# Ledger of designs, part 20: VHH binders against Lactate utilization protein C (lutC)

Target 1, 175 residues: Lactate utilization protein C (lutC), of Deinococcus radiodurans (q9rt57)
Amino acid sequence: PLSRAEILHQFEDRILDYGAAYTHVSAAELPGAIAKALGNARRVIVPAGIPAPWLTVGMDVLRDEPPLSHAELDRADAVLTGCAVAISETGTIILDHRADQGRRALSLIPDFHICVVREDQIVQTVREGVEAVAASVREGRPLTWLSGGSATSDIELVRVEGVHGPRRLQVIVVG
Key: E = the ipSAE of ESMFold2; O = the ipSAE of OpenDDE; V2 = 0.75 times the mean of E and O plus 0.25 times the DockQ between their complexes.

## First folded at step 14 (VHH; framework vhh_lunsekimig_d3)

Design yB (from y5 with T97A; at its last look DockQ between E and O 0.42; V2 from the best seeds 0.00; counts 0 for: pae E 8.8 > 2)
Fold by ESMFold2, look of step 14:
Structure yB (fold): chain B 175 residues (1-175), chain A 119 residues (1-119)
Amino acid sequence: as target 1 above (175 residues)
Amino acid sequence: EVQLVESGGGVVQPGGSLRLSCAASGFTVSAYRLYWYRQAAGIERELIASISSGGKTRYVDSVKGRFTISRDNSENTMYLQMNSLRAEDTGLYYCAALYSGWPDRYDYWGQGTLVTVSS
C-alpha cells in the first residue's frame, strides 16, 4: 500500500492524465484557489452545504433553493461542490449528492465543475471507494462517478442528452 | 536526502542526437510524475516534457516528434532521447519531480546538464 504522500501524488497524476485541472492547497488557501480557478466566471452554483468561508465577494452565487431550471443551470458559469470520496489509483471522484454537492443535475449540466476534495477523502483503491459510499447506497442516494473529464463516466452515467460543449473539471484538494 | 543527477549533455551538430539521463536517489521514481525542463541563456526555465507514474507522456509543441521521454523504474532513472536537434535546443537541461500543493509540496531539481547545438 502507498503512503499518504504517494496516494496524493497518484491522485494528482491520474487527474492530470485525463485532462482535468488539479491543485492542492491548505484550508486557508482554499477560497483563493477557488477564485483563481473561476478566473472571470461570475455565475456560480453553490449548494447549501458549501461552507460560506470558501466563497469570495466576486461571485454571483446561485442557490438551488428553489430548484434551478435546466435553462438556469445551463447558463451558469460553474458549479462548486464537495465530494463523498476520491480514488487515487483511477483518478475517480464519487459524489453521493449530500448537501455540499446537491442534486445530480447541478454536477451534470454546467460546463465547468470545481470539485473540492478533502485530503482525508482520498483512498487508494476502487474497493475502498466502494466501501466508503456503501451507506449512501443503502440510503438510496444516487451516485455520480467522475472519471475521464472529456466524457461522462461510462461506469455510472450515459452522456446527458441535450447538453453541449466541452466539460471542464477543476479538482482542488484541501488538507 | 533526495537527489536528482542529470548526465549525457554535450556538444552536438544540428540534426544530431543526444540521450539525457536523470538518476534519482532518496525516493522511488515509479510513484512520481517526472519532468524535463530547459533553460537557454537569458530566458526563464521552460517545461519541455513530462512522464506520469503510469507512463503517459506530454510534450511542448516545439519538441513533439523529436524528443522522447521515458523511464526505467528498475534503474530508478528517467531519460530524454533528443533527435533532430536544432540550435534553439541549446541550453541547460534539468530533471525535476514537482508537486506544487501545500502542505505536501515538493520541488526536487537536478543541477542540470548542458546541451550545446552548434555547427
Scores: ipSAE 0.012, ipTM 0.341, lowest interface PAE 8.8, mean pLDDT 82
Fold by OpenDDE, look of step 14:
Structure yB (fold): chain B 175 residues (1-175), chain A 119 residues (1-119)
Amino acid sequence: as target 1 above (175 residues)
Amino acid sequence: EVQLVESGGGVVQPGGSLRLSCAASGFTVSAYRLYWYRQAAGIERELIASISSGGKTRYVDSVKGRFTISRDNSENTMYLQMNSLRAEDTGLYYCAALYSGWPDRYDYWGQGTLVTVSS
């Protein structure tokens, strides 16, 4: 098994291999890191359970409560979510769509996904990841597994950007 | 304590082959992106190859098709297979583990192993 530091390094490296963006910051730096990641993006969709301290005054925040239409989600510049668990071996982020993550539509329709991952949510193995969401599965909650931006590798085994789902993924780890 | 120890350098004729090793201790090679650098006399150190934790490899153009970077997790060792060696490949070869992230930063280098390609 890897040390905690090694797990973090492996996770970052895997995220970068997929072509996604990665940053690691303290809790105090998190709002600034989110703002920086947004860049020129202003209208941000957020799940109902997103912590208020994550948001800054410069954001045009629209909460998905009541649920927004798909058209409204498509017009957003970005979506901001938490996660259920992250796996360093594969660079995979798992959503179980609890309050800080929102509906599956939020993870599929907006073109830019900013995902905040707490350091303690990162595990090493796929087995550990599955175990971490076992309770959610028993509850009948859907799971979404993210491994970089939307892409497809079919018969030719060549990675091609997909037409559906976020083309951009920003992972922000907060320690 | 983290250590990187290169070996396998030597004198070879043009067209020859060498296999360099970089034995790591104090950390797990499969968790990190690792690098091979080289430094010719009077020239700045240059990156020549890298291998990610996932096994993705990258090469500079001057070594593509001739050099192969690999890793053996069971041995905690990184390798550089060098084929079709040229005089311009002469230099001191270093392996490295570099990390500039938060909150920890490190810059681990081996002592280097000398490769001399000469007729």
Scores: ipSAE 0.808, ipTM 0.914, lowest interface PAE 0.5, mean pLDDT 92
ESMFold2 (binder alone), look of step 14: mean pLDDT 80; pTM 0.796

Design yC (from y5 with S100T; at its last look DockQ between E and O 0.42; V2 from the best seeds 0.00; counts 0 for: pae E 2.3 > 2)
Fold by ESMFold2, look of step 14:
Structure yC (fold): chain B 175 residues (1-175), chain A 119 residues (1-119)
Amino acid sequence: as target 1 above (175 residues)
Amino acid sequence: EVQLVESGGGVVQPGGSLRLSCAASGFTVSAYRLYWYRQAAGIERELIASISSGGKTRYVDSVKGRFTISRDNSENTMYLQMNSLRAEDTGLYYCATLYTGWPDRYDYWGQGTLVTVSS
């Protein structure tokens, strides 16, 4: 049982180890951190559940209502999402595709993913992570696991075969 | 309280070896990425090596092949084995664990141990 400081250090360590970018900001700093991660990228897919205050002027916001075509998704500069839970011991982020994440295609097709993780969504163990999405599993929601192969013999996972994830991931922890 | 304490510094001839230790208390090192920095007089601290919680190591070019970072989680300790020492390696050596972002309260530094490479 790690302390909160230990969990945060472990999560950062795992994210950095597989080549993703990482920062931790206050809620007030979050819009600036998103803009900084984007750099010159301007066409950003933003699911309906993303709070408007996260967005800054100069973003070319793409909405998925009506649904974007595969070609439109592929040409976007980035996608911005929240998450359901993150797991520090494995550096895993789980999406359950609620409104702040949108349908699975939004996370799988664009080449750059900016994922906002609230500090209180970070748990230590895989078991805690699975427990955090138990309701989503009972509802039959697909799950997307960000990072390499992640599973234990004690859990069932839905995996989308043949679809690669983004080449770039920026994790922004907020809180 | 969280504390990092370096030891093992000293005076050594060019081409010689030293082993530095960094003992941690107040936290478990197993969760942490750990760093060695060094500081020559009048210069900002520079990163020289790091080791992830899983044991993946990285080095700056000037120490690659000469220095080895390691960790012993059962002793809550990190090490730096320094071989083939050069005059340019003289400085104060710090261990650290650092966290990216807000607020800085998660950064921890040792007080340093002095390494002098001289004839």
Scores: ipSAE 0.426, ipTM 0.769, lowest interface PAE 2.3, mean pLDDT 86
Fold by OpenDDE, look of step 14:
Structure yC (fold): chain B 175 residues (1-175), chain A 119 residues (1-119)
Amino acid sequence: as target 1 above (175 residues)
Amino acid sequence: EVQLVESGGGVVQPGGSLRLSCAASGFTVSAYRLYWYRQAAGIERELIASISSGGKTRYVDSVKGRFTISRDNSENTMYLQMNSLRAEDTGLYYCATLYTGWPDRYDYWGQGTLVTVSS
């Protein structure tokens, strides 16, 4: 088993291997890190349960409450979510679509996904990840597993950028 | 304490082979991206190969097809298999890692092992 520091580093390294962006900040730095990640993106879709302290005045925030149409989601510059659990050995982020993550459409339609991961949500093994969301599964909640930006492997096993889902993933670890 | 210790260097003729080892201690190699560097006399140190925690490898063009970077997690050791060696491969070879203890980040290097390719 890895130490916490090693788990964190392994997670970062796996995220980078997939070509996603990674940063680690304190709670106080999180709004600034989100703003920085957005860059020129202004209109941000957020789940109803996204904590207000994560947001800055410069963001054009649109909450998915009531649920936004697919057209509205497609017009957004980015989506901001939390996560259920992250797995360091694979660089995988699992969503169970609770209030801070929103419905599955939010993770599929916008081209830019900013995912905030608390440090204590990062586990080492796939087994631990599955165990972490066991309660959600028992509740009948859908799961979405993210391992980098949207991509598909063709018959020749060549990774190709996908036509659906976020093409860009920014992972922000906080804590 | 984090330590990296290179070994396996020596004198070989052109076309020969060597296998370098980098024994790591104080950290788990499978959690980190590891690197091989080399420094020829009078030349700046250069990155030549890397292996990610997930096993993804990268090489500079000058060593592609000749060098292979690998890792044995059970031995906590990184290797560099060098085949078809050339005179221009002569230099001091270093292994390195970037150790993250957020918010602090540290670079660790070995002492180096000398590779001499000469007729």
Scores: ipSAE 0.810, ipTM 0.913, lowest interface PAE 0.5, mean pLDDT 92
ESMFold2 (binder alone), look of step 14: mean pLDDT 80; pTM 0.789

Design yD (from y5 with L98I; at its last look DockQ between E and O 0.46; V2 from the best seeds 0.00; counts 0 for: pae E 7.8 > 2)
Fold by ESMFold2, look of step 14:
Structure yD (fold): chain B 175 residues (1-175), chain A 119 residues (1-119)
Amino acid sequence: as target 1 above (175 residues)
Amino acid sequence: EVQLVESGGGVVQPGGSLRLSCAASGFTVSAYRLYWYRQAAGIERELIASISSGGKTRYVDSVKGRFTISRDNSENTMYLQMNSLRAEDTGLYYCATIYSGWPDRYDYWGQGTLVTVSS
């Protein structure tokens, strides 16, 4: 099996292969990395479970309570989320739509997705990834798989993949 | 100690071929993206090819179709097959593995191997 350092490098490699952006920062650097990824984008959808320290005062934060309309989601510049688990061998990020991710529409409709992945959420294999979200599946939570490839296990899982054309993905690993 | 060592450079006629090797020691290449750069006199080093840990290759337009990057994880080695060489390909060729993120940024480079394409 790969070492932790090798898992992180494999994950980066796979993300870059799919044409997504990637950076790895410390917790102290994370708010700056989010701001850098946004550039001039100002209208950012932020689910309720996103930690306040991640946000900067320059963001025009959109909350999904009450739920944003399709038109409001479409006009947003970006969405910021966490994730449930990431898989290094495939470059896959799985969302189980807990509070730091919000409902599926938030990740589907905006053209730009900034996804924060904690270093300890990265596992090596698809089997490990499926095991990591097994409880979410038993709870009946929808799953979204972010990658340029197909899901490797679709039994009892709901699969949604982002469209590559107008959709941008920035992955920020924090450790 | 991490080390990258290029070999296989030399003098070749236009239209000729060379095969460069990059032998790695002190680490196992299998999880890493690997790169070939070249540096002509008076120019900054430029990326010419890369290969992912999964074997996906990318090339700059000037070498596409003429150069082939490959890897052999069992030999801990990367290769660059250079065909249809042109005078413009003359330069010092480096292999590298680069990571610019936190916490342990690194860029490991070989010493370079010289390729000269001349009559």
Scores: ipSAE 0.013, ipTM 0.451, lowest interface PAE 7.8, mean pLDDT 84
Fold by OpenDDE, look of step 14:
Structure yD (fold): chain B 175 residues (1-175), chain A 119 residues (1-119)
Amino acid sequence: as target 1 above (175 residues)
Amino acid sequence: EVQLVESGGGVVQPGGSLRLSCAASGFTVSAYRLYWYRQAAGIERELIASISSGGKTRYVDSVKGRFTISRDNSENTMYLQMNSLRAEDTGLYYCATIYSGWPDRYDYWGQGTLVTVSS
């Protein structure tokens, strides 16, 4: 088994292999890191359960409460979510769509996804990841597995940018 | 303590082959991106190959098709298979990694192994 430091490095490296962006910040730096990641993006969709301290005054925040239409989601510059668990071995982020993650539509429609991952949510193996979301599965909650920006390799075994889902993924680890 | 130790260098004729090794200790190679660098006399050190923790490899154009970077996790060792060697491949070869205990990052390098290609 890897040390915590090694798990963090492995996770970062896998995220970068997919062409996604990666940064690691303290809790105090998180709002600034989110703002920086947004760049010129201003309208941000957030799940109802996103902590207020994650947001800055300069963001045009739309909470998905009540649920926004798909058209409204499509007009957003970005979506900000938490996660259920992250797996360093594969660079995979799993959503179980609890309050800080929101509906599956939030992870599929906006073109830019900023995902905040707590350091303690990162595990090493796929087995550990599955175990971490076992309770969610028992509850009948849907799962979404993210491994970089939207892409497919099912045609001619060549990775092609996907038509659906976020084309950009920013992972922000906080700890 | 993190350590990298290169070996396998030597003198070969043009067209010959060498296999370099980089034995790592103090960290798990499968968790890190590893690099091969080389430095010819009077020239700045240059990156020539890398292998990610996931096994994704990258090469500079001058070594593509001739050099192969690989890793053996069970031995905690990185390798560089060098075929069709040329005089311009002569230099000191280094392995490297970036190690960090967040928020600090550290570069670790081996002592280097000398490769000489001459007729």
Scores: ipSAE 0.804, ipTM 0.915, lowest interface PAE 0.5, mean pLDDT 92
ESMFold2 (binder alone), look of step 14: mean pLDDT 80; pTM 0.795

Design yE (from y5 with R58K Y106W; at its last look DockQ between E and O 0.76; V2 from the best seeds 0.00; counts 0 for: pae E 8.9 > 2)
Fold by ESMFold2, look of step 14:
Parts: sequence; structure tokens; C-alpha cells
Structure yE (fold): chain B 175 residues (1-175), chain A 119 residues (1-119)
Amino acid sequence: as target 1 above (175 residues)
Amino acid sequence: EVQLVESGGGVVQPGGSLRLSCAASGFTVSAYRLYWYRQAAGIERELIASISSGGKTKYVDSVKGRFTISRDNSENTMYLQMNSLRAEDTGLYYCATLYSGWPDRWDYWGQGTLVTVSS
């Protein structure tokens, strides 16, 4: 079993190896880290469960109520979500599509995904990850397993056919 | 306590070779991305090579094709094979494991090993 420091280093290594961006900030720094990741991106899809303090005044916030059309999702600059759990040994982030993540389309269609992971959501093993989402599976929630970024034109999202998934992923660990 | 200790530095002629070692203790190196940096006199440290936990390597252009980074997880050790050495390769060579986090408490550096390339 790895130490906490080893788990965090392993998680970062796997995220970087998949071509995604990575940073770890305190809760106080999180809004600034999100703004930095966005750069000049303005149109950001923000699911209902995202805490208001995470947002800065420079965002053009798009809500999914009423549900955004496919065209509106395609035109968004980014989507901001939380997650259910992350797995350090594989660099995997699991979404169970609760309120801070929204429906699957929000994480599949926009080209840039900013995913906030609480430090306490990072477990070492796939077994621990599966156990962390067992309740979501019993509730019949869909799961999305994220791996790596989409910086290349060859990246495919195995969970859906004919959809490329985000070309860019920024992981922000908070805690 | 986390420690990184470099060895294998020395004096070599241009065109020669050296192999640097970085021995790690206090942590399991297999979970980590590992880095080599160098510092020439009067200059900031510069990244020259990295190796992921899965063995994916990256190099700056100035060393690509001449230097090879590798790791041996069973010996908790990283290596830098340096071939075709040039005078501009002279400097202190550091191994490191770095974390893009707050606070920088997860960054670890070795003490450095000196490489001198002179005719």
C-alpha cells in the first residue's frame, strides 16, 4: 500500500502520461486555478451542483436547465465538473453523473473538460474505485471512465462510438 | 526520510561517455515520474530529461540522441547514460521527483553530481 504522497505522485504521473494537464491547489486557490485553466475561454458549461464560489466573474456560464442542445454543447469552450472517485494506479477518473457533473452529454461533447477532484476522492486501486461507486451503480446511474487527454487526433472514447470526447482535459486536485 | 543521491559524475574528454545513477530511498520509485536537471555555472537549473512510471521518456533538443534516461524499479534507481559529451554539457546534474501541487512539499531533489567535459 502506497503512502498518501506516493498516491498523489502516481496519480499525477498517470494523468500526465495520458496527455492531460494537472495541478493541485488548496480550496482557497481553486477558483483561481479554474480561471487559469480556462485562459481566454469564456463559454463554460457549469452543472447545477458546482459550488458558486468556484466561479469567477469572467465566465459566461451556461446552465443545462433547460437542457442544452447538441449544437450548444459543441459551441461551449469548456465544461466544469466534479467527479465520483479517481484511481491513482491507472490515472482513471470516474463520473457517476451526480449534480456536480450533470448528464453524460456534458462530459462527452464539449472539447475541453475541467475536472475537479477532491484529494480525498483519490484511491490507489481499481477495486477501491469500484467500491467507491457501488452505491451509484445500485441506483442505476451511468458511469463514465475518463483516461488521459485528447491532445491528438487519434484519441477515441471507448465508452461511446462515433464521438471523440474532449480533446483537452485539465485535472485540478483540491485539498 | 525521502532521499535522492546522485553518483557517477566525473571528468571526461569531449566525445566521451558517463553514466549517472540516482538512488532513491524513503519511497517506492515505481509510482513516480523522475527527472534529470542540470545546472551550468551562473545559470538556472534546466530540465533535460524525464521518464514516466511506465517508461515514457522525453528529452530537450540539446541532449536528444546523446542521452538516455532509464529506470530500474527493483533497485529503486534511475540512470542517465550520457554519450558524445560536449563542453556545454559541463555542470551539476540533479535527479528529482516533482509534484504540480500546493504546497511544494512533495518536490524532492538530490544533491547533484558534477560532470566536467574538458580537453
Scores: ipSAE 0.490, ipTM 0.800, lowest interface PAE 1.9, mean pLDDT 87
Fold by OpenDDE, look of step 14:
Structure yE (fold): chain B 175 residues (1-175), chain A 119 residues (1-119)
Amino acid sequence: as target 1 above (175 residues)
Amino acid sequence: EVQLVESGGGVVQPGGSLRLSCAASGFTVSAYRLYWYRQAAGIERELIASISSGGKTKYVDSVKGRFTISRDNSENTMYLQMNSLRAEDTGLYYCATLYSGWPDRWDYWGQGTLVTVSS
């Protein structure tokens, strides 16, 4: 088994292999990191359960409460979410769509997804990841597995940018 | 303590082959991106190959098709298979693990192994 430091290095490296953006910051630096990631993006969709401290940046926040239409989601510049668990071995982020993550539509429609991952949410193996969301599965909650920006390799075994889902993924590890 | 120890260098004729090894200790190689560098006499050290923790490899153009970087996790060792060697491949070869992100810097190098290609 890897040490915590090694798990973090492995996770970052896998995220970068997929072409996604990665940064690691302290809790105090998180609002600034979110602002930096947003760049020119101003209209930001957030789940109802997003922590208030994450929203202290100069953004036009649209809460998905009540649920926004798909058209409204499509007009957003970005979506900001938490996660359920992250797996360093594969660079995978799993959403179980609890309050800080929101509906699956939030992870599929906006072109830019900023995902905040707490350091303690990162596990090493796929097995550990599955175990971490076992309770969610028992509850009948949907799961979404993210491994980089939307892409497919089903055509001539060449990775191409996908038509659906976020084309950009920014992972921010905090802790 | 983190250590990298290169071996496998030597003298070969043009067109020959060598296999370099980088034995790592104090850390798990499969958790890190690893690199091969080389330094010819009077020339700045240059990156020539890398292998990510997931096994994704990259090469500079001058070694593509001739060199292969690989890793054996069970041996905690990285390798560089060098085929079709040329005189310009002569130099001191280093393995490295590098990370400049937050919160801690990770920067370790081996002592190097000498490769000499001459007729």
Scores: ipSAE 0.830, ipTM 0.923, lowest interface PAE 0.5, mean pLDDT 93
ESMFold2 (binder alone), look of step 14: mean pLDDT 81; pTM 0.799
ESMFold2, look of step 16: ipSAE 0.013; ipTM 0.402
ESMFold2 (binder alone), look of step 16: mean pLDDT 81; pTM 0.800
OpenDDE, look of step 16: ipSAE 0.810; ipTM 0.914

## First folded at step 15 (VHH; framework vhh_lunsekimig_d3)

Design b1 (from yE with K58R R105Q; at its last look DockQ between E and O 0.36; V2 from the best seeds 0.00; counts 0 for: pae E 4.0 > 2)
Fold by OpenDDE, look of step 15:
Structure b1 (fold): chain B 175 residues (1-175), chain A 119 residues (1-119)
Amino acid sequence: as target 1 above (175 residues)
Amino acid sequence: EVQLVESGGGVVQPGGSLRLSCAASGFTVSAYRLYWYRQAAGIERELIASISSGGKTRYVDSVKGRFTISRDNSENTMYLQMNSLRAEDTGLYYCATLYSGWPDQWDYWGQGTLVTVSS
């Protein structure tokens, strides 16, 4: 098994392998990191469970309550979410679509996904990841597994990016 | 204590092959991106290959198709298989692990192993 420091590093390296952006900041730096990640993006979809301090003055926050139409989601510049668990061995982020993550459409339609991951949410193995979301599965919650930006592999195992889902993924680890 | 130890260098004729090893200790190679560098006489050190913790490899154009970087996690060792060697491949070969992320930045290098390609 990897040390905690190694797990964090492995996770970063896997995220970078997918071509996603990665940054690691303290809790105090998180709002600034989110703002920086957004760049020129202004219209940001925000799940109900996102902490208010994460939101900056320059953001045009769009809340998904009541649920936004797909067209509205598509017009957004970005979506900001938390996560359920992250797996360092594969660089995978799992969403169980709780309050800080929002419904599955939020993870699929906006083209830019900013995902905040707490350090304590990062595990090493796929097995550990599955175990971490076992309760969510028993509750009947949907799962979304993110391994980089939008991509799929054909029968020849050639990766094609941008098929469906966010083409841009920014991972921000906090803690 | 992080340590990298290269081995496998030697003298070969053009067209020959060598396999370099980089034995790592003090860290788990499967958690880090590793690199091979080389330095020819009078020339600055150059990056020639890398392998991510996930196994993704990258090569500079001059070695593509001839060199293969790999890793054995069980041995905590990185390798460089060098085929079709050329005179211009002569140099001191270094393995390295580099990290520029948060919160710490570090780089570790081996002592190097000499590769001489000569008729």
Scores: ipSAE 0.813, ipTM 0.914, lowest interface PAE 0.5, mean pLDDT 92
Fold by ESMFold2, look of step 15:
Structure b1 (fold): chain B 175 residues (1-175), chain A 119 residues (1-119)
Amino acid sequence: as target 1 above (175 residues)
Amino acid sequence: EVQLVESGGGVVQPGGSLRLSCAASGFTVSAYRLYWYRQAAGIERELIASISSGGKTRYVDSVKGRFTISRDNSENTMYLQMNSLRAEDTGLYYCATLYSGWPDQWDYWGQGTLVTVSS
């Protein structure tokens, strides 16, 4: 098995190879990294479970309560989410659509997705990733598998739905 | 623990060729994206080429068609084949494994190997 440093390098390599952007910052640097990734983008969909300290005053925060229409989602500049787990050997990020991620449409319709991954959420293998979301599967939650600049829905045990992810993905590892 | 060692630099006339090697120890290169940088005197280091763990390559425009990056995971080594060398290619060539952002202590650099292109 890989060391932690090797796992992080492998994860970055896979993310970059898929054409997505990658950075790793400390918790203190995270709000600045999000702002930098946004650049001129201002209209950001922010699920309810995203910690308030991650946000900066320059953001026009869009909430999904009441649910945003497809047109409203498409007009947003970006969406900001956490994740459930990331898998270094495949460069994938699994969303289980808890509060820091929101419903699947939030991550699949906007053209730009900023996904925050805690370092401790990165595992090496697919088997480890599936185990990390086993409770979500037992609860019947949909899973979204992000790989590079596109996304794949659901683990085999729940359901499979063909979807396409955002054209741009920024991964920010924190920790 | 982690070490990268470049070799193969030297003096060559314009139009000539050199092959650089980067030998890794203390880790296995197979999980890593690998980079070549160069630094001319008085100038910042510049990225010139990269190769992913799966062999996907990228080059800056100034070296495309003249330089070829490759890897041999079984030898834990990366290479840079440099053809049609020009005076502006003169500089210190570094190999690296880089990790974007914090913690920067996971960026590993070699010592550099000098390439001089002169008449």
Scores: ipSAE 0.257, ipTM 0.662, lowest interface PAE 4.0, mean pLDDT 85
ESMFold2 (binder alone), look of step 15: mean pLDDT 81; pTM 0.804

